# VHH binders against q9p7j3, part 46

Target 1, 174 residues: q9p7j3
Amino acid sequence: MILPLFPETQVHVFVYENVSNCAAIHEQLISQNPIYDYAFLDAATILYKKQVYSAIIRALEDRRDEQMKTKTIHSEVILSLSPKTEISSAFRQFSMTKKSKNIVVVKIDSKLTEEEEFERLDKLVEGNRVEFSDEELQKLIDFKVLKKNYKLDPSTLENPLASILSSIALRGYS

## First folded at step 20 (VHH)

Design jb11
Fold by ESMFold2, look of step 20:
Structure jb11 (fold): chain B 174 residues (1-174), chain A 122 residues (1-122)
Amino acid sequence: as target 1 above (174 residues)
Amino acid sequence: QVQLVESGGGLVQAGGSLRLSCAASGFTFSDYTMAWFRRAPGKEREFVAAITWSDDSTFYTDSVKGRFTISRDHAKNTVSLQMNSLRPEDTAVYYCAAASWDMGTPVEYDYWGQGTRVTVSA
C-alpha cells in the first residue's frame, strides 16, 4: 500500500500467528543478516491497524524531516510505536522476542508487490499468516501489556485508540 | 562516555591459542549485547560471536564454532573471546562491539572498539 502523504513509498504489513521460530529469527538479527531487514513487532503489543500505520507515518515524517534517531526506517518504526524517546526501551517493549508467539512484520520502501514480499517473508517466518485487520489483531493483543506500554487507565481502555495515536504523534513534544 | 578497549592480540603460530579481552565503560554493561567482529586483509568486516544482554546466550559464525568461546564477566565489565586451534584464515583485526537491543531489526551495534590485531602464521 501507498500512504497519501508518501506517494512514492510502498509499505507492506503482515501478521503471523503461532510462530515457532522467533529464536531462529533472533539469531539472524544478531548477525545482521540483511535478508531480515524488516520491523518485527510482537503482536501482543498491537491492537489496531491505525496504531501500526501511525508509527509508520511518524517514522516517515521523521525521515523526510531528517530527524530520525535510529539507523534504518524499520528501526525507526519500532521507536515510533513508543510514547517515550528512549530507543532501547522502545525495542524491549514492542519488538518480537525469542519468546513471542504472534508477530506483526512491516516492510517499508518495498520494490515488490504484497504477494511477492509475502513469498519472501514466508520463507523466513514459520507460522500462519492472518489478515492485517483490527479483528485479527484483537485476538492477539495482551491488554495488560498495552496498558503498561501506553499508561492507560480503565476509562482510557474503553476508548484507547485516541490515546495511543496521540502518544505516537506527540512523542518528543511533551 | 562509552569506551570499548580491546587487548590480547598478537602473533601466534597455527594451532595455537589467544584470548582477547574487551574492557567496557560508560554504560550499564549488563544491559548490552556484546559482540566480536573481525576484518581480514582484503575482506569486509564479518560477525564472529555475540553474547546477549537478556540471558547470556551465545552465537557464533560457522567458521569458528567449536574453536572460539565468547564469555563475559559482569563484575569486571569485560567480554572475552577465547580463540583455540587458530588457523591462518583467522588473521584479522578483531573489534568489540555493543548494542543496547538485539531484536526487532538487524542489530545496530552503536559502540565499537579500535580493534586488536591477530596474526596467525603457518
Scores: ipSAE 0.740, ipTM 0.874, lowest interface PAE 0.7, mean pLDDT 90
Fold by OpenDDE, fold request of step 21:
Structure jb11 (fold): chain B 174 residues (1-174), chain A 122 residues (1-122)
Amino acid sequence: as target 1 above (174 residues)
Amino acid sequence: QVQLVESGGGLVQAGGSLRLSCAASGFTFSDYTMAWFRRAPGKEREFVAAITWSDDSTFYTDSVKGRFTISRDHAKNTVSLQMNSLRPEDTAVYYCAAASWDMGTPVEYDYWGQGTRVTVSA
């Protein structure tokens, strides 16, 4: 996938349900295994494709402007999902944990086709791939977590996408 | 100013024990995953153990499992590595490191100590 404003940057996003080896993946992340160079998100915290894309775009913009707050583009994506400025908070809110069941996996700067990237990732993730779509994401979301992460209330729940995107875009500015 | 200061290294016989300590300052200790790395002579630096900020979960490289134990003291801003049943192949300079995350993507450690030398004789 190529984003219009970043034609030189290839991005892939995958969704897995019923992942059984999140703990094992977590161990690889802590030990800095480079083949796990992805952003692993808890699907329970993701409601829309545009939520993910918005975070990706912000991260890419920050990189372009040399304003990244974290060390890697993938960590920046995770941070960019959060309305909070604290890195630890963002990761606590959105990143995959050893207890995660469903995950969204983001790859930035891929040199592979989507299918090739999937073949690599499929060796690392023990779960079922589903379509990256709002329909599938809606099946995996935990609304309690979503409401907490973005401080959604009855008024903002009328259009949660707008509120989420606003939170992402205005982090650090409001 | 961020500072990680290791201590506890030294010479020990095979089968012996050492306890390394790392004193952290200059950052919010509770928000960081703490880890130990080591660099043996002629080899690259390798991960040894980590303890997460999120829930104090511990992780170890395979070669030290069952022998090494990592722990942290939040009150003292210290992380320790208890090393038992030491082997000659454990000989290395051991480094303390800190990372601002422990999940989601491969961990990048922001801060590093100067290291403490551990020598295990046969």
Scores: ipSAE 0.826, ipTM 0.919, lowest interface PAE 0.5, mean pLDDT 95
Fold by ESMFold2, fold request of step 21:
Parts: sequence; C-alpha cells; structure tokens
Structure jb11 (fold): chain B 174 residues (1-174), chain A 122 residues (1-122)
Amino acid sequence: as target 1 above (174 residues)
Amino acid sequence: QVQLVESGGGLVQAGGSLRLSCAASGFTFSDYTMAWFRRAPGKEREFVAAITWSDDSTFYTDSVKGRFTISRDHAKNTVSLQMNSLRPEDTAVYYCAAASWDMGTPVEYDYWGQGTRVTVSA
C-alpha cells in the first residue's frame, strides 16, 4: 500500500500465527542476513492496524526530517511503536523473539506487489498467514503486555486506541 | 565512552590455534550481544560468531563451526574467540562488535573495535 503523505513509499504488512521457526529467524538477524530485511514484531504487542500504521508514519516522518535514531527504516518502526525513547527497551518490548508464537512483519520501501512480497516472505516464515485486520490482531494480543507497554489505565484499557496513538505521536515530547 | 579493544592476533601456521580477546570500557558486556566479524584482504567484513545478551546463546558462520568457540567471562567483562584448526582462509582482521539489542531486524552493531590481525600461513 501507499500512505497518502508518502506517495513513493510502498509498505506491506503481514501477520502470521503459529510460527515454528522464530529461533531460526533470530539467528539470521544476528548474522545480518540481508534477505531478512523486515521489521519482525511480536503479535502479542499489537492490537490495531492503526497502531502499526502510526508507527510506520512516525518512522517515515523522522526519516524525512533527518531525525531517525536507528540505522534502518525497519528498526525505526520498532522504536516508533514505543512511548519511550530508549532504543533497546523498544526492541525488547515489541520485537519478535526466538520464543514468539505469532508475528507481524513490516516491509517498507518494497519494490514488489503484496503478492510478490508475500511469496518471498513465506519462504522465510514457517507459520500460517492470516489477514492483517483488527479482528485477527485481537485474537493474538496479550492485553497484560499491551497495558504494560503503554501504561494503560483500567478505563483506557477498554478502549485503548487513542492512548496508544497519542503515545506514539508524542514520543520525545513527554 | 564505550571502547572495545581486541588483542591476541598474530601469525600462526595452518592447523594452529589462536585466542582472541575483547575488552570493553564504558559498559557491562552482559547487557550486550557481542560478535566477532572479520575482513579478509579485498573482501567485505563478514560475520563470524556471536553470543547473545539474554542467555549467552552462541551462533557461528558455517565455515567456522566446530573450529571456533565464542565465550563470555562475566566476571572479567571480556569476550573471547578461541580459534582452532586455523586455515589460510581464516586470514583477516578480526573485529569485536557490540549491539544493545539483537532481535526484530537484522542487528545493528553500534560499537566496533579497531581490529586485530590474524595471519595463517600455509
């Protein structure tokens, strides 16, 4: 897809459940295998499509404004999900780990259609692709993790979208 | 300031062994994923081995598996690379590197040493 403010930037987002090879993917990230140039998120931390899009938009705005804190747009997306500025904490909170079961995978600056990118990614991830939708994401979320990551109050935890989007937008100003 | 200093390089005959060491100042190794990379003459820097911050899991490029061992001494705050059964193809400058996170994307190693030269003669 094309985001309105970034018309030359193609973005794809995929969701996989029941992933069996997160440890193997982690090894490839450690060795810097360029085939794995994606953002791999733990789906237990993602409740909404807008959560992911807001982080992508924030990362792209920071790239445009020469304010990125990490070396790649994909790593910047992971940082941008966090309400905090500390990089290693953001990665520990939102990234796929070798023990993750469900993941959200983001590709930015893709030169491929969604179908073509999926064909490439499906060779790397051993799991079941599901729709990138709020309905599927809410099946995979861990609300205890969500509350902790965004410091949600009990009442905002019932309808947390505005609090989460605000946290992403305001990082660095609070 | 974070600094990484490698030592232990030198000249060895094929089949020999060397032990590289990496000492750090300005941070605690246990909070970082540590790695060794190498650059052979005329080639790009390549991954050799890593040891993770979270549980000391180790990873090796295929060409060194069974011959090289990465280890971390938490008490001494050092990382080492034991290199056995050395081959002429292992000739390179070896670099110690550190990353404060090691998941989510291909790892960004933000801290690098100056390197130590290893020469393996036929």
Scores: ipSAE 0.775, ipTM 0.882, lowest interface PAE 0.6, mean pLDDT 90
Fold by OpenDDE, fold request of step 21:
Structure jb11 (fold): chain B 174 residues (1-174), chain A 122 residues (1-122)
Amino acid sequence: as target 1 above (174 residues)
Amino acid sequence: QVQLVESGGGLVQAGGSLRLSCAASGFTFSDYTMAWFRRAPGKEREFVAAITWSDDSTFYTDSVKGRFTISRDHAKNTVSLQMNSLRPEDTAVYYCAAASWDMGTPVEYDYWGQGTRVTVSA
């Protein structure tokens, strides 16, 4: 996928359910295995495609403006999902952990087609790929976690997307 | 000022033990994953062990599993590496490192110590 605002940056997003090797993936991340150069998100924290894209766009904007708060574009994507400014908090809120079962995987700066990228990623993730859609995401979401992460209340829950996007966009402006 | 200061290195015979320690200062220790790396002569730096900030999970490179143990003391802002059954191939300069995250994407370690030399003789 090419984002209109970033025509030179190819982005791919994948969703996996029933992932059995999140712990193994985590180990590879800790050991800095470059093959795992993705952003691995806990699907339990993602409700909308636009949520992910908003974070991606913000991360790309931060990179463009040389204002990234984290070291890598993928880490910046993770941070960008959070309404909090603390890196540790953002990662705790949204990152895949060894306990995750369903994940959203983001690739920035891909040189491959979506299918080609998937073929590579599929060697790393032991799970079932599902469509990256709001329909599939809503099956995987933990609303308790979502509400906590974005401090959603009965009023904002009437339009969760708007609230989430606002939180992402206005991080640091509260 | 961020500082990571390693200690405990030295010369030891094969089969021996050493305990490395790293004293951290200048950052919120509890929010950082701590790790040990090593660089052997003529080789690239390699990951040895890590202990996460998120849940104190430990990770090891395969060659040291069962022999090395990483631990951290939150009260003292220290991370340690207990090295048992040392082998000549463990000879290296060992570096302490700190990372601000430990999940989601390949970890980037922001802070590094100066290293402590470990020499294991045959």
Scores: ipSAE 0.817, ipTM 0.916, lowest interface PAE 0.5, mean pLDDT 95
Fold by ESMFold2, fold request of step 21:
Structure jb11 (fold): chain B 174 residues (1-174), chain A 122 residues (1-122)
Amino acid sequence: as target 1 above (174 residues)
Amino acid sequence: QVQLVESGGGLVQAGGSLRLSCAASGFTFSDYTMAWFRRAPGKEREFVAAITWSDDSTFYTDSVKGRFTISRDHAKNTVSLQMNSLRPEDTAVYYCAAASWDMGTPVEYDYWGQGTRVTVSA
């Protein structure tokens, strides 16, 4: 898709469940294989589409404004999910690990249609693609992890979206 | 300031062994994924081996599996690369690198040493 504020930038988001090869993907990330230039998120940390889009928008704004903290737009998306500014903590909390079962994969600056990007990504990920929707994300979330990552308390559990989006939007500026 | 210093390079005959060492000042290796990369003359820097911050899991490029072993000494704050059964194609400058995270995207190694030269002659 194209975001209105970034008309030259094509973004795709994919969700996979029941992924069997996260350890193999992790090895490719460690070796800096450029074919794997995506953001690989653990779906256990993602409850809403807006959570992901807000992080993408924040990363794109920081790139536009020459304020990125990380080296790539994909790593900046992962940082942007975190309420904190510390880079390694953000990656440890939100990234796919070798033990992840379900993942969300983000591609920014794609030169391909969604179908074409999916065909490329599907060669890398051994799992079942599902729709990127709040309905599917809610089946994959770990609420215990979500509460820890965003420090949610009982008062915010009825409307956690606003608290989460505020954390993403205001990180480093409050 | 953070510094990584490699040592142990040199000239060795094919079939021989070398042990490279990487020492750090300014941080503790246990919080970092440590890696060795190499650059042969006229080529891009390429991955050789890594040891992860989280559980000391190790990874190797295919051409060195079974011949090279990466290890970490937490007490001495060093990482080493034992290189056995060396071949002429292993000739390169070897670099130690460190990253504070190792998942989510292709890893960004933020700290690099200046390299140590390994030459393997027939």
Scores: ipSAE 0.764, ipTM 0.878, lowest interface PAE 0.7, mean pLDDT 89
Fold by OpenDDE, look of step 20:
Structure jb11 (fold): chain B 174 residues (1-174), chain A 122 residues (1-122)
Amino acid sequence: as target 1 above (174 residues)
Amino acid sequence: QVQLVESGGGLVQAGGSLRLSCAASGFTFSDYTMAWFRRAPGKEREFVAAITWSDDSTFYTDSVKGRFTISRDHAKNTVSLQMNSLRPEDTAVYYCAAASWDMGTPVEYDYWGQGTRVTVSA
């Protein structure tokens, strides 16, 4: 897909459930395998499509403004999901782990169509692809984790999206 | 000041063994995944092994599986690489590296040592 604010940047987002090889993927990431040049997120931490898009947009804006805190755009996406400025914290909050069962995969600067990218990614992920939608994400979310990550309270639970988006957008601002 | 200091390199015959050690200081060692990389003559730097901060899980490149063992000592802030059944193709400068995260994207290691040379003769 193409984001309106970044028409020259192609972005793809995929959701997988019942992933059996997260540990193997983790190993490839540790070994710096360039074939795995994606952002692998734990789906348990993602509630909305707009949450993902907001993080992507924030990362792209940071890149545009030469304000990236990480070295790669995919790492910046993961950082951008977090209300915290600490990189390690963001990754621990939102990244896929070897214990993850469901994941959201983000590709930035893709040169491939969505179908082509899927075919490539499908060789790496052993799971079932589901629709990238709020409906599907709601089935995979861990609300305890979500509440912790964004410090949601009863006053914000009625509209958690607004709180999440604000946290993403205003990270680093005081 | 962050420091990673490698030691233990040297000359060894094929089939021999070496134990590399990396002493870490200047950061919270327990919060970092530690790894070994190597750079052979005329080749690019490549991943060799890693041990995670979270549960001390170990990972190895295929060519060293069964021969190399990575371990860490939390009390001493050291990471070691036991290298057995060494081959001439293992000849390289070996580097210690540390990463504050090891998931989500291909890992970017934050700190690097100066390296220690390992030479395996035929």
Scores: ipSAE 0.894, ipTM 0.944, lowest interface PAE 0.4, mean pLDDT 96

Design jb15
Fold by ESMFold2, fold request of step 21:
Structure jb15 (fold): chain B 174 residues (1-174), chain A 122 residues (1-122)
Amino acid sequence: as target 1 above (174 residues)
Amino acid sequence: QVQLVESGGGLVQAGGSLRLSCAASGFTFSEYTMAWFRRAPGKEREFVAAITYEDDDTFYTDSVKGRFTISRDHAKNTVSLQMNSLRPEDTAVYYCAAASYDMGTPVEYDYWGQGTRVTVSA
């Protein structure tokens, strides 16, 4: 997929449920295996497609403007999900962990079609792919985690999208 | 200022043992995943072992499993690499590295030591 503001940048987003090998993926990330060059997010933290796209756009804008805080565009996406500027906090709150059951996986700057990228990713992730849609994300979200990560109060929990997107846009960077 | 200082390198005969140490300062040691990497002459730097910040889980590259042991001492802010049954192929400069996170993407190690040289003679 191509974002209108970044027409030369191909982006793919995949959602997996019932993932059984997050611990094995963790080992590959620790060893810096370049085959795993994706952003691996915990689906318990993601409610909307727009949440993910907003973080991707923010990361791409920061790369364009030479304002990235992290070393790769994928790590910048993880930071961009957070309303805070601390890199380690963002990763601890939004990244897949070895305890995660469902994940969202982002690939930026892909030179492959979506199905070609899926074929590569499917060799790495042991789980069931589902559609990247608000309907599927709603089934996987943990609202307690969402509330904590974005400091949502009862008045915003019925329609939290605007509050979440404002947090990504306004408080993520300095 | 963040500092990672390796020590314990030297010359050792094949089949011998050596213990590397890395003294860490300038950051909250318990919040960092620590790792050892090595660079053999003429080769690229490669991962050797890591110990995680959350639960001290350990990971090893296949060629050192069963021979090397990573450990850390939170009271002394040190990470160690016990290297047993050394082989000439283990000859390298060994680097200590630290990362403030260890999931989400291939890990970005923020801090690196200057390295300690290990030479394993036939």
Scores: ipSAE 0.790, ipTM 0.891, lowest interface PAE 0.6, mean pLDDT 90
Fold by ESMFold2, fold request of step 21:
Structure jb15 (fold): chain B 174 residues (1-174), chain A 122 residues (1-122)
Amino acid sequence: as target 1 above (174 residues)
Amino acid sequence: QVQLVESGGGLVQAGGSLRLSCAASGFTFSEYTMAWFRRAPGKEREFVAAITYEDDDTFYTDSVKGRFTISRDHAKNTVSLQMNSLRPEDTAVYYCAAASYDMGTPVEYDYWGQGTRVTVSA
């Protein structure tokens, strides 16, 4: 898809459940294999589509404004999910790990249709694609992880969206 | 001030061994993934081996698996690369590198050493 504020930027988001090869993907990331140039997120940290899109929009705005803190747009998406400015903490909290079971994968600046990008990604990820939807994400979230990452209190856990989006928007101020 | 200082390079006959060392300072060593890269004359830098910050898990490029071993000493803040059964194709400048995170995207190594030269003669 194309976001209205960024008409020349094609973005794709994929969700996989029951992924069996996160350790193999980790090896490829460690070696800087360019065909793995995506943002690989742990689905246990993602509850809403808007959470992901807000991080993408923030990363794109920071790139446009020459305010990126990381080297690539995909790494900037991972940072942008975090309420804090510390880069390594953001990666440790939100990225796929070798132990992850379900993942969300983001591709920015794609030259391919969603179907074509899926065909490439499906060769890299051993798991079952599911719809990128709040319904599917809600099945994969770990609420203990979500609460910890965004410091949610009991009063916000029933409808945490506004609190989460505020944390993303206010990064660097609290 | 961050420093990565490699040592242990030199000239060795094919089939021989060398042990490279990288002394690290200026950052919290236990929180960084450490890696070795190499650059052969006229070629681009390539990944050789890494040892992760969280669990000291190790990774190797295919051409060195079974011959090279990466290890680290947390007390001395050093990373080593034991290179056995060396081949002329292993001739390169070897660089130590450090990254504060090692998942999520292709890894961004923040710090690099100046390199140590390894020459393997036929």
Scores: ipSAE 0.777, ipTM 0.880, lowest interface PAE 0.6, mean pLDDT 90
Fold by OpenDDE, look of step 20:
Structure jb15 (fold): chain B 174 residues (1-174), chain A 122 residues (1-122)
Amino acid sequence: as target 1 above (174 residues)
Amino acid sequence: QVQLVESGGGLVQAGGSLRLSCAASGFTFSEYTMAWFRRAPGKEREFVAAITYEDDDTFYTDSVKGRFTISRDHAKNTVSLQMNSLRPEDTAVYYCAAASYDMGTPVEYDYWGQGTRVTVSA
């Protein structure tokens, strides 16, 4: 997929459910295996496609403006999901862990088609690919985690998307 | 000021043992995943072992599994690498590293030590 504001940057997003090897993936990330050059998110923390896209866009904007707070575009995507500026906090909030069962995988600067990228990623993730849609994401979300991550209150629960997007967009602004 | 200071390197015969230690200061040690890397002559730096801050989970590169053991002492802010059954191919400069995150994407370690040289003779 090509984002309108970043026509030179190809982005792919995949969703996997019932992933059995998150611990193994985690090990590869710690060991800096370049084959795993993705952002692996816990699907329990993602409710909307626009949430993911907003984080991607924020990360790309930061890169464009040479304002990245992290070292890689994928780490910046993870940070960009968070309303907090602290990197460690963002990762604890949104990253896949060894305990994750469902994940959202983001690839930035892909040189491959979506299908080709999927074929590569499918060798790394042992789970079932589902559609990247709000409908599928809402089946995987943990609302308690979501409410905590974005400090959602009863007044914002009717339209959590607006609150989430505002949190992402206004991170670091007070 | 952040510091990682390695010690324990030296010359050892094949089959011997060494224990490397890394003393950390200048950051919240308990919130960082600690790791050991090594760079052999003429080769690129490679991952050796890591221990997470969350659950003290340990990870090893395949070539050292069963021979090396990584551990950490939270009270002393130290991470250690016990190296047994050393082989000539283990010869390298060993570096201690710290990361504020260890998940989500290939880890970029924030802090690095100066390294300690390990030489294993045949």
Scores: ipSAE 0.909, ipTM 0.951, lowest interface PAE 0.4, mean pLDDT 96
Fold by ESMFold2, last read:
Structure jb15 (fold): chain B 174 residues (1-174), chain A 122 residues (1-122)
Amino acid sequence: as target 1 above (174 residues)
Amino acid sequence: QVQLVESGGGLVQAGGSLRLSCAASGFTFSEYTMAWFRRAPGKEREFVAAITYEDDDTFYTDSVKGRFTISRDHAKNTVSLQMNSLRPEDTAVYYCAAASYDMGTPVEYDYWGQGTRVTVSA
C-alpha cells in the first residue's frame, strides 16, 4: 500500500494470530538480525486499522521533517503509537513480547508486493495470518490494556477512536 | 553520567578461559538489557550475548553457545561474560552495551563501553 501523502513509500501491514515463536523472534531482535527489520507490535494493543496507519503517518511526517527520535522508521512507528514521548515506555507498552500470542507486523519502505513481503515474513513468524481489518483486530484486542495505554475515561471507552488518533497526531505538542 | 566500563581482557592461549566484567553506572540497571558485542580486526561489530532486563533470559550467538556464559549481578550493577574453550577466532575487542528496551524492532543499544581486548594465541 501507498499512502497519499507519501507516494514513494510502500507500506505493508500483516496480522498473525496464534503465534508460537515470539520468543525466537525476540532473540533475533536482541541480536540485531537485519532480516527482522520490521515493527513487531502486540495485537493486544491495537484496536483499529486507523490506529496503525496514524502511527505510520506520524512516523513518516517526523522523518520528512527531520524530527525522528529513534534510529529507524520501524522503531519510530512504535514510538508514534504512544501518547507519551518517552521511548522505552512506548516500546514496553506496544511491542510484541516473548509471551505475545497475536501480533501486528509493519514493513515500511518495502520494495516488494504484499504477497512477496508476506512470503518473506511467513518464514520468520510461526502463526496464522488473518486479514488486517477492524473486524479481526477487535477479536485480538485487550481492552484493559487499551484503556491503560491511552488513559481512556469511561465516557470515551465506548468509541475511543478519536481520542486515540488525537493522541497519536498531537504527541509532543504542549 | 552513564558509564559502562569493561575489564578482564588480555592474552590467553587457545583452550583457555577469561572472565570479562562490565561495571554500569548512571542508569537504573534493572531496567536495561545488557549485551556483549565484539569487533575482530577489520570486521564489523557483532553480537555475542545478552541478558534481558525483565527475566534475565540469556541469548548467545551460535559460535559461542556452550562456551560463553553471560550473567548479571543486580546488587553490584555488573554484567559478566565467562569465556571458556577460547579459540583464535574469538580474538576481538569486546564491548559492553545497554538498551532500555529489547523488543519490537532489531534492538537499538543506547550505551556502549570503550571495549576490552581479548587475544587468543595458538
Scores: ipSAE 0.791, ipTM 0.886, lowest interface PAE 0.6, mean pLDDT 90
Fold by OpenDDE, fold request of step 21:
Structure jb15 (fold): chain B 174 residues (1-174), chain A 122 residues (1-122)
Amino acid sequence: as target 1 above (174 residues)
Amino acid sequence: QVQLVESGGGLVQAGGSLRLSCAASGFTFSEYTMAWFRRAPGKEREFVAAITYEDDDTFYTDSVKGRFTISRDHAKNTVSLQMNSLRPEDTAVYYCAAASYDMGTPVEYDYWGQGTRVTVSA
């Protein structure tokens, strides 16, 4: 996928459910295996496609403006999901853990087609791919976690997307 | 000021043992995953072992599994690497490293020690 405002950057997003090897993936991340150069998100924390895209766009903008707070574009995506400025907090809030069952995987700066990237990723993730859509994401979301991460209250829950996007956009400005 | 200070390196005969220690200061030790890396002569730095901050889960590169053991002491802010059955190919400078996150992406370790040299003679 090409984002209109970033035509030079190809982005792919994949959703996996019933992933059995998150612990193994975690091990590869700790060991700095470059084959795992993705952003692995816990799907329990993601409700909308626009949530993910907003974080991606913010990360890309930060990179463009040389304002990244993290060391990699993928880590910046994870940070960009969070309303908090602390990197560690963002990772705790949104990153895949060894206990995750469903994940959203983001690839920035891909040189492959979506299908080619999928074939590559499919070798790393033991689960079943589902469509990256709001419909599928809402099946995987943990609303308790979502509410906690974005401090949603009964009023903001009427339109959680707006609140989430605001939180992402205004991180560091509160 | 953040500081990681390795110790315990030295010369050892093949089949011998060494215990490396890394003393950490200047950051909240309990919130960091600690790891050991090594760089052999003429080679790139490679991951050796790690211990997570959350559950003290341990990870090892394949070549050291069963021989090396990583542990941490929260009271002393130290991480250790017990190296048994050492081989000449284990000869390297060993570095202690700390990461504030250990998930989501390939981990970028925030802090590094200066390293301690381990030489294993045949």
Scores: ipSAE 0.912, ipTM 0.954, lowest interface PAE 0.4, mean pLDDT 96
Fold by ESMFold2, look of step 20:
Formats: C-alpha cells, structure tokens, sequence
Structure jb15 (fold): chain B 174 residues (1-174), chain A 122 residues (1-122)
C-alpha cells in the first residue's frame, strides 16, 4: 500500500494469530539481525486499522520534518502509537514480547509487493496470517491493556476510536 | 553523563579464561538491557551476549554458548562476561552496550563503551 501523502513509500501490514515463536524472534531483535527489520507489535494493544495507520502517518510526518526521536522508521511507528513521548514506555506498552500470542507486523519502505513481503515474513513468523481488519483486530485486543495505554475512562471505552486517534495525532502538543 | 567502561582484556592462551567487566554510570542500570559485542580484525561487529532488564534472561550467539556467561551486579552497576575455553577465533575487541528497550524492532543500543582487546594465542 501507498499512502497519498507519501507516494514513494510502500507500506505493508500483516496480522498473525497463534504465533509460536515470539521468543525466537525476540532473540533475533536483541542480536540486531537486519532480516527482522519490521515493527513487531503485540496485537493485544491494537483495536483498529486506523490506530496503526495513524501511527505510521505520524512517524512518516516526523521523518519528513526531521523530528524523529528514534533511529529507524519502524521504531518511530512504535513510539507514535503512544500518547506520550517517552520511548522506552512506548516500546514496553506496544511491542511484541517473547510471550505474545498474536502480533501485528509493519513494514515501511518495502521494495517488495505485498505478496513478496508476505512470503519473506512467513519464513520468520510461525503463526497463522489473518486479515488486517477491524473485525479480526477486535478478536485479538485486550481491552484492559487498551484502557491503560490510552488512559480511557469507562465512558470512552465503549467507543474509544476518536480518543485514541486524538492521542496519536496530538502527541507532543498537549 | 552516560559512561560504559570495559576492562579485563588481555593476552591468553587457547583453552584459558578471561573475565570482562563493564562499569556503567549515568543511568538507572536495572532498566537497561546490557550486551557484549565484538569486532575481530577485518570483520564486522557481531553480537556475543545479552542480559535483559526485565527478567535478567540471557542470550548468546551460537559460537559462544556453553563457554561464555553474562551476568550483572546491580549493587556495583557492572555487567560481566566470563569467557572460558577460549579459542583463537575469539580474538577481538569486545564492546559493552546498553539499550533502554529490547523488543519490537532490531534493538537500538543507545550507549557503547570504547572496547577492551582480547587476544587468544594458539
């Protein structure tokens, strides 16, 4: 996929459920294996497609404007999911861990088609690909985690989209 | 403000042992994942071992498993690498590194020491 404001930037998003090898992926991240240059998110933290796209757009805008706080666009996506600017907190809240069961994987600046990127990623992730859709994401979310990450009160937890998107869009301006 | 200072390098015969130490200052040590990397002459820097901030879990590159042990001392803000059964191919400059998070993307190690040289003679 190509976003209108970033026509030279190819983005792919994949969702996997029942992932059995998150610990092995974690080891590859620690050793800085460049084959694993993606953003690996815990699906328990993602409720909407727009949540992910808003973070991607925010990261790309910050790269364009030379305002990135992290070293790579993928790490900037993880930071951009957070309503706050603290990098380590954002990673602890949104990233895949060795104990995650379901993940969302983002590739930015891909030089591959979606199908080619999937074939490469499928060699790295041992799990079942599902559609990147609000319907599927809703099955994988942990609402207690969502509430904590975005500080939602009971009234907003019923329909949290606008609150979440505002938090992502307004990070650093509040 | 942040400093990582390695020590304990030197010359050792194959089969011998060395203990590397990395003294850390300027950050909350328990909140950082600590790692050792090495660079052999003419080669790229490679991962050796890490110990995570959250649970002190340890990771090792395959060529050192069973021979090297990473550990940390929170009272002294020190991470150590005990290197046993050393081989000539372990000859390298060893670097201490620190990251404030260790998940989500290939880890961005924020801080690096200047390195300590280890030479293993045949």
Amino acid sequence: as target 1 above (174 residues)
Amino acid sequence: QVQLVESGGGLVQAGGSLRLSCAASGFTFSEYTMAWFRRAPGKEREFVAAITYEDDDTFYTDSVKGRFTISRDHAKNTVSLQMNSLRPEDTAVYYCAAASYDMGTPVEYDYWGQGTRVTVSA
Scores: ipSAE 0.772, ipTM 0.879, lowest interface PAE 0.7, mean pLDDT 90

